# Designs tried in a protein design chat: VH-VL binders against RecQ-mediated genome instability protein 1 (rmi1). Part 12

Target 1, 235 residues: RecQ-mediated genome instability protein 1 (rmi1), of Schizosaccharomyces pombe (q10160)
Amino acid sequence: MNQTTTLSTELTELGVRVQNRWLQSLLDYLAKKHSTGANTTPQLVMQYLVASDIRESTTSEGAAPYIVSEQHNVRIENTMLLQIVRVREIGISIVNQLEYLNDLEELKKLKGQKVIRLVHDESGDEEQNDDDGLTEAQDAVQKGSELKKMCRLILEDSNGQRFWGLERKPIKGIQLSTKLGTKLLVKNVLVRRGVLMLDPNNTTILGGSIEEWDKDYFPKRLIEELKGELSKTKA

## First folded at step 15 (VH-VL)

Design k47 (from k45 with light chain S53R)
Fold by ESMFold2 at other seeds, look of step 18:
Structure k47 (fold): chain C 235 residues (1-235), chain A 123 residues (1-123), chain B 107 residues (1-107)
Amino acid sequence: as target 1 above (235 residues)
Amino acid sequence: QITLKESGPTLVKPTQTLTLTCTFSGFSLSTYGVGVSWIRQPPGKALEWLASIYWDDDKYNNPSLKSRLTVTKDTSKNQVVLTMTNMDPVDTATYYCAREYYGSKGWYAFDIWGQGTLVTVSS
Amino acid sequence: DIQMTQSPSSLSTSVGDRVTITCRASQDIRNYLAWYQQKPGKAPKLLIYAASRLQSGVASRFSGSGSGTDFTFTISSLQPEDVATYFCQQYDSYPYTFGQGTKLEIK
């Protein structure tokens, strides 16, 4: 059997339409680097695919079928393969998001310090405080959880078209720390006012990233981008 | 923020064993398609590839150096170690570690290099 | 081993000129050829990979072409900061091998 044709059909069954020239390049690399000469599986190809720029690795069959920003009240039944360009939390104030991100940076600096006592301090003998005094940011940092309510995404398809996606229901794995270039399969999605209405039922996270986009991004460049956005709202 | 840095002795006597450590940040050697290689450059001469080690533990040595080379990795420390036995004055060179990566745009050659370390072999 | 023969060995030209450097492999390496820039006392910097692909962050005046055994590196309009040694490298087969370099100077 023709290896590229066989792999392409198997990948299509997984919802991914690969470009032949990209797949051949990957097979050349794998054939030269692996001493075993092991057969390349679709699962192995997917590991490289999710780290790729889908504009080079996939065909337009997985792209949006029209200009998304011009659509209202239509449903895209087809499965699309998309990559995340940006993530923004829109249900929490930018000020609180900056507080959260700055607190994470401070916690990172405390690595290796003697902080066991602060963590082990069980100052819980005053239970009448109830749950006063913690902002959403402080609570997330204390709990070791993500700061999240509702994200809006900039998404990109294999043709380079960029459009908005809005979380209508929380999707686990979509948060401020989600890597840029993360791959999504999106199917049967409603488009409202040029925006994809995302939820856990229509969105599958494949993972991955694009290194050139994601390096040095979280949290420092995100902080600077949010500061810039805050300045625009202040005039 | 992707960086590599070579460390180890800068002066070695003939017949001794050289051990160099490449410490990197901003990427992991557990990532599919990542490799780290050692390349040397004698003063005023061409670069010579020495050895490579990859995410899947595949290793390749330059056959011109035969069994003098051992390359190992410690993924949790982001380190790759080169050991080179029976050093000779002709091995005096700047030693680099560099990343090879099959990344977002395909098969890169050596896309990120360390600054290099000069190793002098002299009595 | 695959020999990489690079020419010229040195080149002196003026700012704004078009620069061309060639690289020939002793056997077919398809398009797995890279071009590097190296300034004195510095590590090599990748400019071109896969014979013709521009590395991210590299100026668009740099380009590469060729396939098989014959490859060309071009600077469309030489800038003062381009003074360096340039060399090719094949990564088709082990051992990876490098050209001897072309020293580029401004007249």
Scores: ipSAE 0.684, ipTM 0.835, lowest interface PAE 1.1, mean pLDDT 88
Fold by ESMFold2 at other seeds, last read:
Structure k47 (fold): chain C 235 residues (1-235), chain A 123 residues (1-123), chain B 107 residues (1-107)
Amino acid sequence: as target 1 above (235 residues)
Amino acid sequence: QITLKESGPTLVKPTQTLTLTCTFSGFSLSTYGVGVSWIRQPPGKALEWLASIYWDDDKYNNPSLKSRLTVTKDTSKNQVVLTMTNMDPVDTATYYCAREYYGSKGWYAFDIWGQGTLVTVSS
Amino acid sequence: DIQMTQSPSSLSTSVGDRVTITCRASQDIRNYLAWYQQKPGKAPKLLIYAASRLQSGVASRFSGSGSGTDFTFTISSLQPEDVATYFCQQYDSYPYTFGQGTKLEIK
C-alpha cells in the first residue's frame, strides 16, 4: 500500500481532497527530518494543510461544483474545502467596528510594553469624548471578547473561485479576528442568490491561515480597509 | 512584516568562542514547518550553511564544523543562538540567520534573511 | 556533500537581453533547488524555489527550470536593477550547499 494513497484515502474520509504532488513534497520534507518521516499521520498532514493555500494543496474534487454566483435555491450536498479570504461584520456599524479595533490596538500596544503606572493624570484638557461607538464595542474591549453579531465572508475554493458566504446563524470562531486563509469544511449548504448560507450545522472550522494574506492584517490593515469602505458609503 | 536580526560581537580574537543571537519577529518557531538557520559568507566567497534548528527541536550542523557548533532556541523570546568555538581568521565572514519554511505554497528553502553581521577574527 | 557548480562565473550582457545561468548538482537533488539574488552589501533574496516556483513578490521575468542534476535560471529581459550576483542552492539533503555565484554585469 502506497503511503501517499493511504494518506489520501484517510484525508478524503475527513473531507479533504489532497493534491498528490503537494502531499509528495510534504512527505519529502518530512522524510529528511529526525522527528518525523515514516511516522506521518493524517493529523500531521492536516497541520500543514491548514497553513497551505488550498489552490496548491487540494484538488477540484473539493471545490464548488459550479459557478456559485449563478445559482439560486440549490443545495451543495458534497463537502467542500474552502479558505476565508475576508471577514466582514455586517450587524454592527463600521464606525463602531473602527472604535473597537482602534481600542484593541492601543490595548495590545500597552500589554506589549511594561505596564507603567502614572500617578499624575494629564488633567485640564477640555476634551470631551463623543460617543463614536456602540455599547457592543466598549463591552467587547472591556470584557476582552470578540465583537460579533453577523459576518459575511469571501470564500475561495481549490479552483480559485471566490464567492460570498453569509452566516445564517452565528458560527463560533468566525469573527473580525479570524485569520485570513482559515480553512472551512462546508457540507450540504444552501445557495441563495449566489451566496452560501452558512450555519454551525453545515460549517466546520479546521483553522489555519495563509501567512502571506494574514501577516500584519488584523487589526491594522483591517482598519484601513474599513476606513476605505466607510468613505465610499458615508452619504 | 517578518524580520530577522543578527546580533553579537563584530571582532573576536583567534581561539575565542563566538556567540551570535538571531532575534526574529512576525513568525514563531512553534509553527509547523518553520526552521531558523545560520549561513555565513566569507568575503568574496560562496555562502556556507552552518546549522539549522526547527520547531520540533530537530537540529542539524554542517559536518565540516560539527564539534565547533551549537545551536539553541528560545521560542518564547523568538531567538536562536549560534555558538562557534575556537574561532580562526578563516572564519571571518558575514553571518546571516534565515528562515526555512514549509509554508502556504510548499517547501520554500530560505525565504527570509537577516541583514547579516560581519565578524572579523583577528589578533 | 553535494557540490553545486554554476556557469558562468560572470556574465556581461545588455539591458533587454535574455540571461541564462546554469547550475549542476553532483548528484540527484530532485527539484529541491533554489535561486537567490544578492546585491552588494545586502543579504540574499529568494527568487525561485523548487527549481521552477516563483517566490511571491518576485518579478515574472525571472524563471527557473530543470530537475535531477541540471538546472537553469533565466531572466527573460534584463533590467538595470537586475545587476547582482545570483546563487543556486540545493536543499534536498544536509548539508545544504550553494553554488559559487554568477556575477551579472551590464555590457
Scores: ipSAE 0.799, ipTM 0.910, lowest interface PAE 0.8, mean pLDDT 88
Fold by ESMFold2, look of step 18:
Formats: C-alpha cells, sequence, structure tokens
Structure k47 (fold): chain C 235 residues (1-235), chain A 123 residues (1-123), chain B 107 residues (1-107)
C-alpha cells in the first residue's frame, strides 16, 4: 500500500532486496523531477539499482549465507545478488591476452589514420583477411570477436564479502570487456574449494556497472594489471 | 577520467547575449540519474546556481533569471549549452559547469566540476 | 529560496587542530546538504554529500553531521593542504543554494 513497501515487494519478486534508506533517497531524487511524477515503477528503480554499489542499495538477505572461501562441496540454493569486481580469462595465456588488447588498440589507431589518410594522401590500407596461421589473439581481432575460453571472476555481495566464481560453461556476456560492477543473480550454485561454480543455468546477468570501478578500465588498466600479473608469474 | 570544460567568450558587452558550452567526457547525458548544471561565482562572492538539464530532458532555471536563461544539450556531442541574454556588469563571474549524479552510492550533489571560465561584462 | 548561513566566515588555526564549521538552512532540507573545498583559482571539490557521506578519494579526517536545518563540517586534524575556502550547499529543492563560504588559514 505504501509506495516504498509496494516497490520493495515488487523488487523482491525480481530477486533484489533493497535497503529502505537507499530506496527512499532515490524516491526523494525522483520526486523533485517533472518527468517521473508519482508513479515510480520497479523497472525504473532497477535502472538505478544496476548502476549502484549493492553494498549501499541492497540488504544482506541477498548476500552469501556464510564465508564462501571456507566452504567445499556445498550448494547455495538461495538466490544471491552479486556484483563483478574483476574478470580474468584463465583459458588463454596472459601473453596472448596482452597481444589481443594491444592489437585492438592498434586497430583503433589504424581506423583513425585510414580516415585521415584516405582524404589526404589516397593511400589504401587493406585489412588482412588471409588464414595464414594467425595466433588466437590475432584471429579474434580480425574476426571482431571477443577473446574468450574461460573466465574467473571476483564477485562481491551486499556485505562486501569477496569470493571467486569460475565459469564451468561459457556464460554469454562474461568476457574481458564485461563492465566492472555488472550485477548477477546467482541461484543454486555449487561451491568447490571456496569457489562458486558458475554456468548459464545458475547465473543471470542483470547488467549495469559501478562508474568508479569501470571508468577508464578496459582496456588500458586491464593491460597494466595483466602485465603486473605476468611479472609475478615469471618471477 | 571524467571531465567537464567550459568554453566561450571571456569578454561581453552589456546587453549582449552570452553563449557558453560545456563539453564533457567520460559520461553520457543518456545515463539515468545524470544532469549537468551551470553555476557562477562573482569575484569574492558566493556561488549561484543558474540552470540544470537532465538525462530525461527535464530543465530547471533559477527563477530569478528564468527569462534570461536557456539551457540545451546535444547528447551525441557530450555538450550542454547555456545562453544568457541581456548581460550586465553585475553578471561578471566565473562560470562553471558541473555534473549532478544519482550514482553508485546514492544522490551526489555536484560531484565533478569544470575548471570554470571567467566572463567579464564591461562597456 | 532557502538561505544557507555559514559560521565562521574565516578561521585561522594550527596544523593538527580540530576544525569545525557550521551551516544553517532557513528551512528543513532533510539531509540533502553537501560540503565543498575550493582552492584559490580552482573549482570547488565535493567532500561530503547527504550531510555525512564521504566522497570517494576524500581523506577520512573530513566528516559531516546534522539533519534538518543545522549542519556541521569537521576536519579532525588540520593538514597544510587543507588551506582553502569551504562551502555548504543544499540540494533538497530548487533553486539550489550555497553558503557564503569559510576561509580556512594556517597560523
Amino acid sequence: as target 1 above (235 residues)
Amino acid sequence: QITLKESGPTLVKPTQTLTLTCTFSGFSLSTYGVGVSWIRQPPGKALEWLASIYWDDDKYNNPSLKSRLTVTKDTSKNQVVLTMTNMDPVDTATYYCAREYYGSKGWYAFDIWGQGTLVTVSS
Amino acid sequence: DIQMTQSPSSLSTSVGDRVTITCRASQDIRNYLAWYQQKPGKAPKLLIYAASRLQSGVASRFSGSGSGTDFTFTISSLQPEDVATYFCQQYDSYPYTFGQGTKLEIK
């Protein structure tokens, strides 16, 4: 009956348990605007929620029920709302990932130069299309596809607990370019050796990001982080 | 990085119209909860809010100046434009654009500001 | 219009001192009050929003409190880099309004 109670109930049916303080502040913001009026929908609230830090916006009822890193061979049957802190490709060498990311940056430069070059000097630049033994990274860049085999995620719940998730089967929308802070609903997930075993059947991508985490991350900061990880592996 | 930058004339004669452009990068006005505002600061005086424009096309002008102010946006260019008519020497101030954002941790006030541009109104 | 009144207008203290600045609104603004730092020749920088929430990347020696009409900004231990003018601002309702500022100097 009450607007906050009605919205909270509807949002719970969507798998999210919002903090009342957060919802009230959103309603206060929306109330001062002409375009939103009095009829705030749960769909509109979700637009703000997927851009939020769930530590602020959601309650612990959607969090992990225990310390995940200490568990082995247990199943979390309840639905959790999680946010992606980091994405790492673990089925492809760091060297090949760096090649992919650097080649992607070089293609951006070439496309910019093609525009300038074509109008100024009429020089052609033909994209290589030959299948002549390209590396995995070169092949992905040439095809315009994501470089992907298997991702490991750092996930965070509403209590700020961080734990790993491993893709056991590819999940569409999880790749190196996935935005940091992307929201996931994870249900009925097996925990092995402290790691959530993710697949398309137990994971729903809600989308979104956390601006402070994602700004200027892909690909520049990712390249720097991978170089640092490579140095530790070789040392 | 998220940045805003003001551009336009630094010297305007009384009665002329001032047009200032805020060009920003690292965010979009199509994002829910984003607004861009114009604020001015006369030398040695308090800040004064002028106008705001939001992702959903809502616009708000300071009532004391409403007939003089027009704010528009071009989302594809990441620009917001302030037009202020009938300039007077009392309008001499540093003009800022700033972002208002309902973001990841709630309702920020003006979380990011441009460097400002001094506009002098003199005969 | 909601008038915002700051006290004091200026303050001179020593490094390591606790600094307190107050801001009073002419009517209830709930907790929609922000604090900004402004260095000479620079734009304001947001320090505190929603009366008491610390902006990301802002040092923990800065804090805010209050609700309704009376608000307080505190620097727990003044550092040399904190020399600036500090402003409060309400964003509860249009027109948004600012305090006149408090100049903070080191003795």
Scores: ipSAE 0.803, ipTM 0.916, lowest interface PAE 0.7, mean pLDDT 88
Fold by ESMFold2, look of step 16:
Structure k47 (fold): chain C 235 residues (1-235), chain A 123 residues (1-123), chain B 107 residues (1-107)
Amino acid sequence: as target 1 above (235 residues)
Amino acid sequence: QITLKESGPTLVKPTQTLTLTCTFSGFSLSTYGVGVSWIRQPPGKALEWLASIYWDDDKYNNPSLKSRLTVTKDTSKNQVVLTMTNMDPVDTATYYCAREYYGSKGWYAFDIWGQGTLVTVSS
Amino acid sequence: DIQMTQSPSSLSTSVGDRVTITCRASQDIRNYLAWYQQKPGKAPKLLIYAASRLQSGVASRFSGSGSGTDFTFTISSLQPEDVATYFCQQYDSYPYTFGQGTKLEIK
């Protein structure tokens, strides 16, 4: 039996439609290594796939069947493999999210050692957000929990189409700290006003990331992005 | 930011053992598809691959150097160490560590390099 | 060991010119060939992997083609900052091996 055909069939049973050229490249890499040789399983392939850009690693058979943003009240019954481009908390103010992220960064400074500091900013906005006693941000930090109420996602399919997903009910593993490029299997999802209506029953988190997207993102680049969004709402 | 940096002695005498440490940040050697390699470049000459060590503890040495090379890793410290025995003046070169990665878009070869360190072997 | 032979050894052209460098492998390496740029006193920088794939953050004027034993690297319109030595490297088989380099200068 052909190894690539057998692996592709097994991966399809897991909901993943791999590109043959991507799979062959992975097999070529693995064949050179002593520890893997010819002993490649679908589980091993999945370890690399969750770290891949699905635009390279998967076929359009696992993509959205139409332009999602143009649809209302339709159901996508088949399983899609998607990757998370962005996560946004929409049930908590941007100011409180920035407070949470700054508090996390301060905790990391105490654990890590820094030799060189950046130029100081004299704006002082952080302290204005603490005037109501314990905030949602401070409560999350004290509990060791994620700051979360309701997330909206930017999702991408194998064709590079990007669309919104709204967390209708909390999905464990979806929060501000979720790695960019995290892979999701989404099945039987309702599309409302061009948005996928996600919940724990239609969404399976496979994990992973895309290194180029996720490196140095949480929390520093997220803070910068949220500050940019806050400035636009004030302008 | 993903970085690698070589450290160790810059001058060794013939017959001595060279130990170089590659310290990296921004990635983990526990990640599938990650390897760290040592490559050297004698002055004015081509690059020569020396050794590689991977996330799964696979190790490979250039057979032209036989058993002179040992490569080890400490994943928790983000370090890879090269040991090269019986140094000779012909081993004078700039020594680099570099990452090999099967990443998001496939098999990248050596996608990130350290700045290199010149090691001179002389009496 | 797989011998990698580059041609030419050096090249002098004008800004805006198309630059072509070739690399020949002594045996079939499929498409597992990389191209690097190295400026004096600096480490190599990956430009092209898998014979034709452009590395992230690398200018689109750089390209590569070929498979098997014959490979070509192209700069579509030479810029002043492209003055460097360029190396090919096979990563199909151990030991990984490099070409001897092509020194690129501006007339």
Scores: ipSAE 0.804, ipTM 0.915, lowest interface PAE 0.8, mean pLDDT 88

